VH-VL binders against q9xwc2. Designs and how they scored, part 8

Target 1, 164 residues: q9xwc2
Amino acid sequence: VTCDFKNELVSMNWNVKNNKIQIHFEHNNLTENRWTSIAFGDGPGMNNLESIIFSRREDNVITTNSGYTPKKKKVVVDDVSYVTVNDVQITGNKLKVTVSRPLGPAGPRNFSLDQCLNWMVVPGGSLSNGKFKKHHGKIFFIKDVCAAKCTAERIQRINSNKAL

## First folded at step 23 (VH-VL)

Design z24
Fold by ESMFold2, look of step 24:
Structure z24 (fold): chain C 164 residues (1-164), chain A 119 residues (1-119), chain B 109 residues (1-109)
Amino acid sequence: as target 1 above (164 residues)
Amino acid sequence: QMQLVQSGPEVKKPGTSVKVSCKASGFTFTDSTVQWVRQARGQRLEWIGWIRVDSGKTKYAQKFQERVTITRDMSTSTAYMELSSLRSEDTAVYYCARHTYIAQGFDIWGQGTMVTVSS
Amino acid sequence: EIVLTQSPGTLSLSPGERATLSCRASQSVWRSYLAWYQQKPGQAPRLLIYGASSRATGIPDRFSGSGSGTDFTLTISRLEPEDFAVYYCQQYDYTPPWTFGQGTKVEIK
């Protein structure tokens, strides 16, 4: 089962404990007036995707929000985020953030991650006058993520297999 | 103990410049966007501008754009604000303040530097 | 530029009373990035509330903030003697300049 993802731009891993999921997300190039996101859902392409959205202002403020992407050209952030930010670091353009949320239903759409579904990383989009603009570049897909299976015991076994 | 310590009071003649220093201690300076704000006696606070310590990028209020320069020295953890072409209306207490990338407001303020511009 | 208008200008109350301070923005403040500060004579401002509703470190529970968009409120549930001061709201919207309100003086009746 898949419990991490890494490429040249993004490194991410997740784990489940006590009905909460913790996601560690790194992005190597979050420049000012830009956003990036993790999106979740089974719909075709980018339709109606629940998301966790990270943005950087020109004054270096990092904002983390829950929200959704009804269409790939649009991101809608929640007025009150239901995602907990456990840690955030920005060094140069490298973002490192740890967030958590309930594994089961949460937020205004009662969205649940206790099922298998696709995860996506949107590598970036622009912010202009506080408006989230269409993302650029190829989204990264992680098919059929069964996050509930990413327990400490399972991850330990996966890491043991990689060491061999 | 987190603090911003500013340089002492200045008495200046019209047409000259003043440079106020703001030394940080007790926190990671490079995480900060240092803000400069002034307050004339009995008046509201007025935002002058900011500097990102990590990059040195600045932003100024339009009112001050032609007369203000904000800089920083990472080796001494010090930000500076220089205001040129001083006039009597510039008489105020000048503050520096910290705003970090976690956006918790201006949470640490310097003690203020009184700048008096006398004819 | 976002103009912040505070009301009332002066609020004369006794210790133990509830104080309600208003801050109205000329346009919506991005993500409710609105702060409240307390200032006493001869002192630098002290941050009370950020993000419209979050208390800064060390600020007592009697201070609370609320509101979004253009309308924001600071509430002091039970005034203590040390709470008599001038209070400023301040926006740190996506787009500078960042501005302060003109202040509300909370004075002992």
Scores: ipSAE 0.673, ipTM 0.848, lowest interface PAE 1.2, mean pLDDT 90
Fold by OpenDDE, look of step 24:
Parts: sequence; C-alpha cells; structure tokens
Structure z24 (fold): chain C 164 residues (1-164), chain A 119 residues (1-119), chain B 109 residues (1-109)
Amino acid sequence: as target 1 above (164 residues)
Amino acid sequence: QMQLVQSGPEVKKPGTSVKVSCKASGFTFTDSTVQWVRQARGQRLEWIGWIRVDSGKTKYAQKFQERVTITRDMSTSTAYMELSSLRSEDTAVYYCARHTYIAQGFDIWGQGTMVTVSS
Amino acid sequence: EIVLTQSPGTLSLSPGERATLSCRASQSVWRSYLAWYQQKPGQAPRLLIYGASSRATGIPDRFSGSGSGTDFTLTISRLEPEDFAVYYCQQYDYTPPWTFGQGTKVEIK
C-alpha cells in the first residue's frame, strides 16, 4: 500500500509502516553536478522547509542528506543525516532512491511528518565544486500530503502538479 | 562475503609494465567505483586513480597520468591497474578499494599486491 | 589539490585512554566525502568512519568522527590493545586527486 505522486520529471511513492515513512523517489533527468530535493512545510513558499536532498556528482557519485531550506536562502545540509538510505540506483540520468525516516519528530530540528504538510520537489539545481547552488525551474507543489494516512489501510494517489 | 581479491606479487625490471587485477565478489560490481592506492614500505597511502565500473570513466592523479591505465571487465567483475615505465620508486603494495551508492566510503579493500621493481 | 594534514604524527597512549586525532584540510571539504581508515602492519586499510561522522559496519562505538569544513576529528574514547595502529583520513570531495593525510600512528606508551 502506497501513496504516490508523478509528473513528467519525478515520481514518488511513500508509505508508513512501524512509525516510519519510506519514500521511493525517482528523477528521470538528474545529470552530473546536479541536485534535487523533497521539501516539507506549510508552504506555499520555500521558507524554513525540512528537506531530503539528493545530489549527483561526477561518475554517478550519489549522496542523500537531510537538511533544510532557510527563508530565502540556499539549502543547508545537516552535519549528520537522520535519513536512512535504503537503496540508490542511477541509470543514465535516471535516479532511483529509497529513503526512510521516522514519521514523528526527527533530526536536529525535531521535524515531524505526522501532520498534513505541503510537499515540494525541487526539479534541479547545480553543484559547483561540491557546493549547492540555487535551483532552476519551477518547484513542484503537492498540497496537503498526510503521510500518516498512507498505511496498509489506505492507498492515496496524489494527482496535484502545481508549480510554485 | 563481500571482498576484493587481488593478483599475486610481481617482480619487474625498470622500464617494464605491471598489470594488477582486482576481482570483486559478493556485491554488484557494476554499482561500484574502484580506486587504486599504493603504499611504499613505511610510507603513507598514495592515491593513484579511480574508475567508475558502469561507464569505464577514469580519473588519475597527475603524477601517474602518463603511466597508469585503469580498466575493468564487467563480465568477470575485475578491475585492473596497469603501470608502465616502471621505476624503483614504484616499489610498493598496491591496493584496490570499492565505493558504492549506499556505501559512502571505501569499505571493501583488496588484500594488496606487492610490486617490486629492481634491476 | 586538497591537502590533508594529520596531527599529531605519533600519539603515545596507554590502553584505556582517550585518543583524539586531527585531520585538517587545505580547503573546505564536504563532510559526506571525508573518511577515516585504520591500518595495521601488513594489512590493508580498514574503513572506520565515512561522511565524517558515520561509523562503518562492524566498527565499535568507541570510534567516533566529527568536524566540518577544514577541521575533522577522529576520537577513540577508550583505547583497546587492538586499536594501536596507523590512522588515515581521506577526502574524495570533487575533483581528484582523492588525497590522503600522511597518517597518525597511535602507539603504546
């Protein structure tokens, strides 16, 4: 049982089990020296958002980190990621990554996903010498995602594709 | 068990070439980046280069750019390091090590291959 | 290239003592690409810490890593007899070379 979101660039499937949320994220055009992310917050802007950041450097070196996006600032990566990487695959420019985290409060900011939140997907940003640069393109906006409701008892399909 | 098994010791004359093999088992070789490192007796680890297994793309240290070739054979899950124009200073133990998508460090190392260059 | 300088060169301690090893980079290194290795005589290096602070599989809790930017630290809270070895840091941040530090030897006092 999963909840999902899909558009032309990305697809996500998530589910909650044992008080953990697992997210399967696919990006079909993450080139080298690029990053993408899933951000969580009240929206509608990119302000003080909790984030899971995926980056690709040279030759398919992939990293996954927890972080956050300060108000009108660049993404900040946590010193120690509280997100668990379960699987990573890159084929061509198609990234597939599976991550998990607690549904409740986690990380240095004690951020919880047990409430309904807006999810935002950054389509892409540049990496320069290992540093995150500003993203380009419109952010994909998924309104009122309630992760706690995506259990074995319910399948939720998210068909919202608004750009911020 | 995940492991890298390297070829046996080599004794070479100056000016010749040596090719060391590194065979992977117990994990998906195609998902790996393999680096080569050497260490002379009593000396520090010295980085040589790496290869991305799926693409075959390589990078070398400037010191070895003209003499080293790193390759891989996906069918046999084996990486190779060939060093030409050997000098006495190339006498060292050579190591291979792997990095994968989820192993964010070089967690599997070969046992090392001693290469001796002497006239 | 990024130069990693480890200190001290040699650390003489007794079993049970705390060991603190430093790795300083000539320029900022992304912490996700900073690793620590242990090497004993006649053996290949063994991964201890990756991502500056994550313990590799099977590594005892007494080993910990910390730091960011240009300053990284490996700590052994209570030295065991088997911990006396040479320790290396390595960065593989972006463009090669993926340099190593010169190593710190932890020896018995």
Scores: ipSAE 0.248, ipTM 0.759, lowest interface PAE 2.4, mean pLDDT 90

## First folded at step 24 (VH-VL)

Design z25
Fold by OpenDDE, fold request of step 25:
Structure z25 (fold): chain C 164 residues (1-164), chain A 119 residues (1-119), chain B 109 residues (1-109)
Amino acid sequence: as target 1 above (164 residues)
Amino acid sequence: QMQLVQSGPEVKKPGTSVKVSCKASGFTFTDSTVQWVRQARGQRLEWIGWIRVDSGKTKYAQKFQERVTITRDMSTSTAYMELSSLRSEDTAVYYCARHTYIAQGFDIWGQGTMVTVSS
Amino acid sequence: EIVLTQSPGTLSLSPGERATLSCRASQSVYRNYLAWYQQKPGQAPRLLIYGASSRATGIPDRFSGSGSGTDFTLTISRLEPEDFAVYYCQQYDYTPPWTFGQGTKVEIK
């Protein structure tokens, strides 16, 4: 069971409580006028994936938007985000954000996180004239994530096993 | 209670400068962006610029680029707008307003500061 | 810059009637960065709607916002006497300046 991911650039943790999933995401180098995102879906690659986009505006404000990524296209931002921002912090270029959404169907596409899915992290893309540009860099893939199983009790057991 | 309290009215001569203050209370000032807006009598709201409090970064409207300076003092939770080379056309009520999250809009406004420029 | 054009310039209505105000942008504005303000004589603007359709704290449910892209609308379902004022839209998208519309005056018929 995978309830966390970490590499040199980003870290992500899933936690389910009260039928809501909480995602803690950290990015070590989100510069001004840049965006990053986490995505999940049923298919491989950047193909109609649900996305949560974190962007750093020129006024140093972090914005969070839900959206999706069509096949071979840039991310499409939802008019209204269905993801709740619980906490956000930017220190230098270090982003720390916690977001939450229902575990079940949510958003304009009625997508559920009850099932095991592939997740991915887009390391970054540019913002130009208020527009999201296509990302650069290799996408980080996290396969077979069952976020719905990442309860507090289970996470504790996973952490205990890692400590051994 | 969350509020922005601005300094009192100003009467200035053309060519001089005015500095208006905007003191925040009831919320975390450092997590805010403050914009300045003015309004001449019977006229529309006119955007001047903004400052991000934590970084001090500013942006100004092109019209005011050469004459306006927006600053902040985090220790006193106060934002400032200084306008130089004053003209009669600068006569207006000047407002400060804040947001803590841009998507939630500028929800707290100062009461306004009347600046009169006359010979 | 993004120019916001409001219409009509003046809207004359009676209490109890429905008011529909338009804000059109010269180019697309992210919905999350469109707000409506109410201003009464001698007072500072008051935030009514943020994110194009979300009511600010304390705002009655007779106020509603809608729209996306370049077309946004503020609706007052049933005008109350205290609703007669000037209404402004503002965009604060990624690229400054964060412009205002020229305003719509809602006056009593």
Scores: ipSAE 0.426, ipTM 0.812, lowest interface PAE 1.2, mean pLDDT 92
Fold by ESMFold2, fold request of step 25:
Structure z25 (fold): chain C 164 residues (1-164), chain A 119 residues (1-119), chain B 109 residues (1-109)
Amino acid sequence: as target 1 above (164 residues)
Amino acid sequence: QMQLVQSGPEVKKPGTSVKVSCKASGFTFTDSTVQWVRQARGQRLEWIGWIRVDSGKTKYAQKFQERVTITRDMSTSTAYMELSSLRSEDTAVYYCARHTYIAQGFDIWGQGTMVTVSS
Amino acid sequence: EIVLTQSPGTLSLSPGERATLSCRASQSVYRNYLAWYQQKPGQAPRLLIYGASSRATGIPDRFSGSGSGTDFTLTISRLEPEDFAVYYCQQYDYTPPWTFGQGTKVEIK
């Protein structure tokens, strides 16, 4: 049961309560005029993936959007985000953000996280005149995430087992 | 009690400069981007520029680029706007305002500083 | 530069009536970056709405905002005596300059 992910650039964990998923996401190097994202789904080649996109403006505003990856590796943000921002902090270039959404179908694509599928982290791309430029380079894959299993009870049991 | 308190009114002759101060209290100054706007009598608000308090980076509206300098002093939690080569058309109330990295608009405004430019 | 045009210029109403204020942009604005302000004579502007529809801290629920693209609306569901003022929309999209509308004056009939 996978309920977190961490490497040198990104730390993320998620939990489910009351039919909502909460995701804590950290990125160690979000510089100005850049975006990063979490993407969901099994679409080949980063096409047609549901996404949560974080961006940093030149004036230091942090923006969170729901959206998707269209064809050609572009990110499209929704006109109205269906993701709730519970907390956001930027210290230097370290972003910490907590977001939540319904576990089941939500947003204009009626997308559900109440299923097992791949999650991905896109480490970053550029913003130029309000446009999200294509990312270049590697993405971080988390295979077969079954988010509905990440309850507080199960996470406690996982943590207890790791201590051994 | 989050406040931005500005310096008092100024009467200036054309061709001179004015420097308006904007002192912050009751919040973390370094989290802010300080904005400067002005309003001539009966006219709309006009954006002049901003300064990021954390880095000191500035951005100015093109029409003010050659005449405005925005600075800050982190030790006194104060931002400044200096406008040079004053003209009668610069007569206005000058406001400072702020936002943080949380996208919630300009949530705190100074009381305004009347600058009158007359010969 | 994005020009914001407000209508009407003046809205003459009585307390208890509903006010509807329009703001049109010369080009599309991300709704996340549209705000509304109230200004009374001799006072600084007061933030009412940010992100087109979110109320700022301490703003009564009779104020609401809506819209997207080029067309945005501020609604005051039931005017109180304290609501007679000038209202401005503002865009703060990615690219400066950030601009304000010319205002709508809500005055007592």
Scores: ipSAE 0.654, ipTM 0.842, lowest interface PAE 1.2, mean pLDDT 89
Fold by OpenDDE, fold request of step 25:
Structure z25 (fold): chain C 164 residues (1-164), chain A 119 residues (1-119), chain B 109 residues (1-109)
Amino acid sequence: as target 1 above (164 residues)
Amino acid sequence: QMQLVQSGPEVKKPGTSVKVSCKASGFTFTDSTVQWVRQARGQRLEWIGWIRVDSGKTKYAQKFQERVTITRDMSTSTAYMELSSLRSEDTAVYYCARHTYIAQGFDIWGQGTMVTVSS
Amino acid sequence: EIVLTQSPGTLSLSPGERATLSCRASQSVYRNYLAWYQQKPGQAPRLLIYGASSRATGIPDRFSGSGSGTDFTLTISRLEPEDFAVYYCQQYDYTPPWTFGQGTKVEIK
């Protein structure tokens, strides 16, 4: 079971708390007027993905939106966010955010995190006059993430195994 | 307990400058954005600009870009708005307001500072 | 810039009646970044609604916000004497200026 992901640019981990999935996301280089997103779904590539978008405007204020990524299209932002923002920190260009979302079907598209899904990290896209532009650069894919199984007990077991 | 306390009323001559202070207490000032808004008597709220406290970055409405300077002192948890080249039309109550998470709006407002510009 | 137009300019009602205030934006505004404020004479504005439909702390449930895109509404289900005031909407979605509406005055009939 995968309950965390990390590379040189981003890190992400999942844990179940209070019947919700809590997601810790870190981006090491989110500059002004840029957005990044994490997404999940059961399709290949950028295809019908539920998205959580983190944006940095021309200030250090971080905005969080829910959205979705249509097939071979840029992310579409929802009118209202369906995620709860628990914590937001920006230091320099380093973003740290914690958000939570229901385990079961939620949001306007009724996506569920009860099942194992593929996750995706879009490392960056530009903002122009507050509008989301297409992303650039390599997308990170994390396959077969069972976020709903990332309980405190299971995470502890995973970490114990890693220590061996 | 969270509050913004602004400096007292000001009476200024045309062509001079005024600097209004806005002291924060009860919350983490460094995590805030402070906007300044003014309101002439019987008129609508008018947005002036904001400052991001942690970075000191500012943005001003085009109308005020040449005359306004917004600053902050993190050691005293105080934001400042200075308006120069004052004219009678600048007579208004000036408000500061803060947010932490932008989606939650500007939830704490100062009590306002009356600035009167007259010959 | 985004222009917010509120209507009506003045709303004359009696205590106990329902008040419906409109805020229309010249461009689509994400709900997350639309707020309503209440201002009484001689006082600073008070945050009433954030995220278009979320009541700020301490705000009675007779106040509600709704809408999306370019059309937003503030509703006071049953006016109390203390609710007679001026109400402003503000957007902070786009790059500044973070514009206000011109306000709606709710006055006693």
Scores: ipSAE 0.202, ipTM 0.772, lowest interface PAE 2.8, mean pLDDT 91
Fold by ESMFold2, look of step 24:
Structure z25 (fold): chain C 164 residues (1-164), chain A 119 residues (1-119), chain B 109 residues (1-109)
Amino acid sequence: as target 1 above (164 residues)
Amino acid sequence: QMQLVQSGPEVKKPGTSVKVSCKASGFTFTDSTVQWVRQARGQRLEWIGWIRVDSGKTKYAQKFQERVTITRDMSTSTAYMELSSLRSEDTAVYYCARHTYIAQGFDIWGQGTMVTVSS
Amino acid sequence: EIVLTQSPGTLSLSPGERATLSCRASQSVYRNYLAWYQQKPGQAPRLLIYGASSRATGIPDRFSGSGSGTDFTLTISRLEPEDFAVYYCQQYDYTPPWTFGQGTKVEIK
């Protein structure tokens, strides 16, 4: 059961409680005029993927949006986000954010995380004149995430097994 | 309590400059982007520019870009706005305001500084 | 430059009545970056609403905001004597300059 992901740039963990998923996301180098995202969907490509998008403006405003990735790896942010921001911190270029959403269907696409599917992290793209520019780099891929299994009890058991 | 306290009223002659101070207390100054806004009598609020306290980076409205300088002093938790080459149409109340990185509007405003430009 | 046009210019109402204030933008504004302020004579603006619909800290629940795109609304469900003031909408979308509407004066009838 996969309930976290970490590399040199990104650290992420998630848990489910009361039919809501909470995601803690850290990015070590979110500079101004940049965006990064978590995307969810059936494969490693960027087509038709539900997304949670984090952006940093030149005036240091951090914004979290729900959205999706249509064809050609474009990012489209929803006008009204269905994702709740529980905490945001920026220290230098290190972003730490905690978000939550319903585990089941939510938002204008009725997208559900109550199933096993791939998660992806887009490490960064440019924000220019209010436009989210297409991502051109390699994504970080997390195969077959069954988020509904990431309860507090399961995570505690996973952490105990890692120590062994 | 969280507040921004501005310097007192100024009366200036055309062609001179004015420097308004904005002292922060009760919150983490370095997390802020300090905004400067003015309001002439009977007119709408007009954005002048901002300074990121963490980096000192500034952005100015094009209208003011040749005449305004916004600075900060982190040791005193104070931001400054200097407007040069004053004209009578610069007569207004000048406000500083806090905008933090959490995108929750301009939530703390200074009391305002009346600047009067007359010959 | 995004122009915000508020209507009506003046709204004459009695205490206890519902006030509806409109703000129309010359081009679409992300609702995350739309705010409403109250201003009384001799005072600084007071933040009421941010993100088009979120109440700022300490703002009574009689104030509510709505809208997206180019059309935004501030509603005061039941006017109190202290609510007679001028109200401004503001946008701070990605590209400056950031702009304010011309104001709607809510005055006692």
Scores: ipSAE 0.624, ipTM 0.845, lowest interface PAE 1.6, mean pLDDT 89

Design z25
Fold by OpenDDE, look of step 24:
Structure z25 (fold): chain C 164 residues (1-164), chain A 119 residues (1-119), chain B 109 residues (1-109)
Amino acid sequence: as target 1 above (164 residues)
Amino acid sequence: QMQLVQSGPEVKKPGTSVKVSCKASGFTFTDSTVQWVRQARGQRLEWIGWIRVDSGKTKYAQKFQERVTITRDMSTSTAYMELSSLRSEDTAVYYCARHTYIAQGFDIWGQGTMVTVSS
Amino acid sequence: EIVLTQSPGTLSLSPGERATLSCRASQSVYRNYLAWYQQKPGQAPRLLIYGASSRATGIPDRFSGSGSGTDFTLTISRLEPEDFAVYYCQQYDYTPPWTFGQGTKVEIK
């Protein structure tokens, strides 16, 4: 039993079990030296967002990091990721990754997903020698996602606008 | 069950070339990046370069950039390292090793190939 | 290039003792791209730790890795007879070459 979001570029499925949220994330076009992310927060806009960041190097290494987006600043990657990677696969430019984290407070910022929040997906940004550059394009916005409600007892399909 | 098996020892004259093979089995070769490393007797490991198997993209250490060519044959799941203009200083054991896109280090290594360069 | 310096050069210990090995980088290395290897005479290196602190499959829990930035440590909590070998650290961060340390030899006292 999962909740999900899907558009032409990305697909997400998530569920909560034993106070942990597991997210299956697919990106259809993550090319070399690019990054994408799932961001969580109340807004407004892209302010103080907790993020799960996926990056691809030229040698095809996929890295998953926790991080956050300061107010009107570039994404900051944590030195040590608190997000657990359960599975990673890439075929061509298609990325499939399954990650998990606590539903409650986690990471250096003690950020919790037990409340309803807005979710945002960054379609892509440039990665240069390990430095994350600003993303370009519209952010996929998923309003008022309540992860705690996506349990074995409930299936929720979430529709969202493509642009923030 | 997962392994890299390298070609046998080589004895070469200075100025010639050597091509070492590294055959993969027991895992999906196309998901791998293969690095080549060498080690002279009693010396540290020295990085030569890598190849991304799916695309054939390569990176070489500056020291070897003009003399080394790393290739792969996906149909035979084999990576190759060719070193030209051999010198006595190239005498070493050469290793291939792989990592995958999940970045869990180079977890599979070949058994090594001894290359001896002598006049 | 990133230079990795290991210390000490040689560590003489007895079975059952704790071994602490250091790997220092000339510049910051993302921890996910730092690995430790064990090498015995006449053998290829064997992966012990990846991502600075993750044990590879089949590696005993007496091996542990820690550190970030420029300072990394490999710890063997209780040395077994089979643990006497040479240990190397390697970084494979964004900019090649993917350099190795010069190695630390753990020998029996």
Scores: ipSAE 0.813, ipTM 0.905, lowest interface PAE 0.5, mean pLDDT 92
Fold by ESMFold2, fold request of step 25:
Structure z25 (fold): chain C 164 residues (1-164), chain A 119 residues (1-119), chain B 109 residues (1-109)
Amino acid sequence: as target 1 above (164 residues)
Amino acid sequence: QMQLVQSGPEVKKPGTSVKVSCKASGFTFTDSTVQWVRQARGQRLEWIGWIRVDSGKTKYAQKFQERVTITRDMSTSTAYMELSSLRSEDTAVYYCARHTYIAQGFDIWGQGTMVTVSS
Amino acid sequence: EIVLTQSPGTLSLSPGERATLSCRASQSVYRNYLAWYQQKPGQAPRLLIYGASSRATGIPDRFSGSGSGTDFTLTISRLEPEDFAVYYCQQYDYTPPWTFGQGTKVEIK
């Protein structure tokens, strides 16, 4: 079962505990006036995707928002995020953030992560006058993520097998 | 104890410059963006500019663009604001304040530095 | 630039009363970047509320903030003697300059 993802730009892992999913996300190149996101869903193309969006302001403020990508491939940020930020660190251009949300239905769209679906990482897009512009670069696609199976016990077994 | 401590009061003549210091203690200086704000007697607070401690990048309000320089020294955890070509209307209390990359407003303020411009 | 206009200019109340302070922006401000400060004579401003509605560390429950768009409110549910001061709203939206309102003085009646 897939409980992590890593490439040159992004390192991400997730685990489920007490009906909540915790996601640790690292991005090696979040420069100022830019955003990056984790998107969820099986909808056609890159529309109708539930998202967790991270952004960096010119003055170095890091923001985290819940939101979605409607059919026009534009980011819509929720007025009040339903995602909890547990930790955030920025060193140079390297973002490290830990967030959590309910595993089951959450937020204005009642979106659930308790069954298998596709995850995506959007490597970045521009912020201009507080507006999220269309993303740039290749989307990193993670097919058929069954996040509910990423329990502490299963992750422990996965890590033990990698060490052997 | 998270703290910003500013240099003492200044009395200056018109046409000269003033440099105010702002020393940080009790928090990681490089995580901060230091803000400079002034307040004339009985007036609202007026934003002057900021400096990102990590990069040294600055941004100034247009009103001050040609007269202000904001700097920092990471080895002493100190930010500085220099205002040149002083005029009597520059008489005010000058504050430094900070925020971090976590958006919580200006959560720490210096005690203020009174700058009086008179002849 | 975004102009913040506070009302009333002065609010005369007694301890125990509810204070409602208004801040109106000349254009929409993302609510996550609206703050409220308290300032007493001879002192630096003290952060009360950030993100329109979040209390800063150590701020009592009697202080609350609300609003979005162009209209924001600071409420003090039951005034204490130490709450008689001047209050400023501030926007720190994405694009500078960041601006403050002219203040509302809350004074004892």
Scores: ipSAE 0.609, ipTM 0.814, lowest interface PAE 1.3, mean pLDDT 89

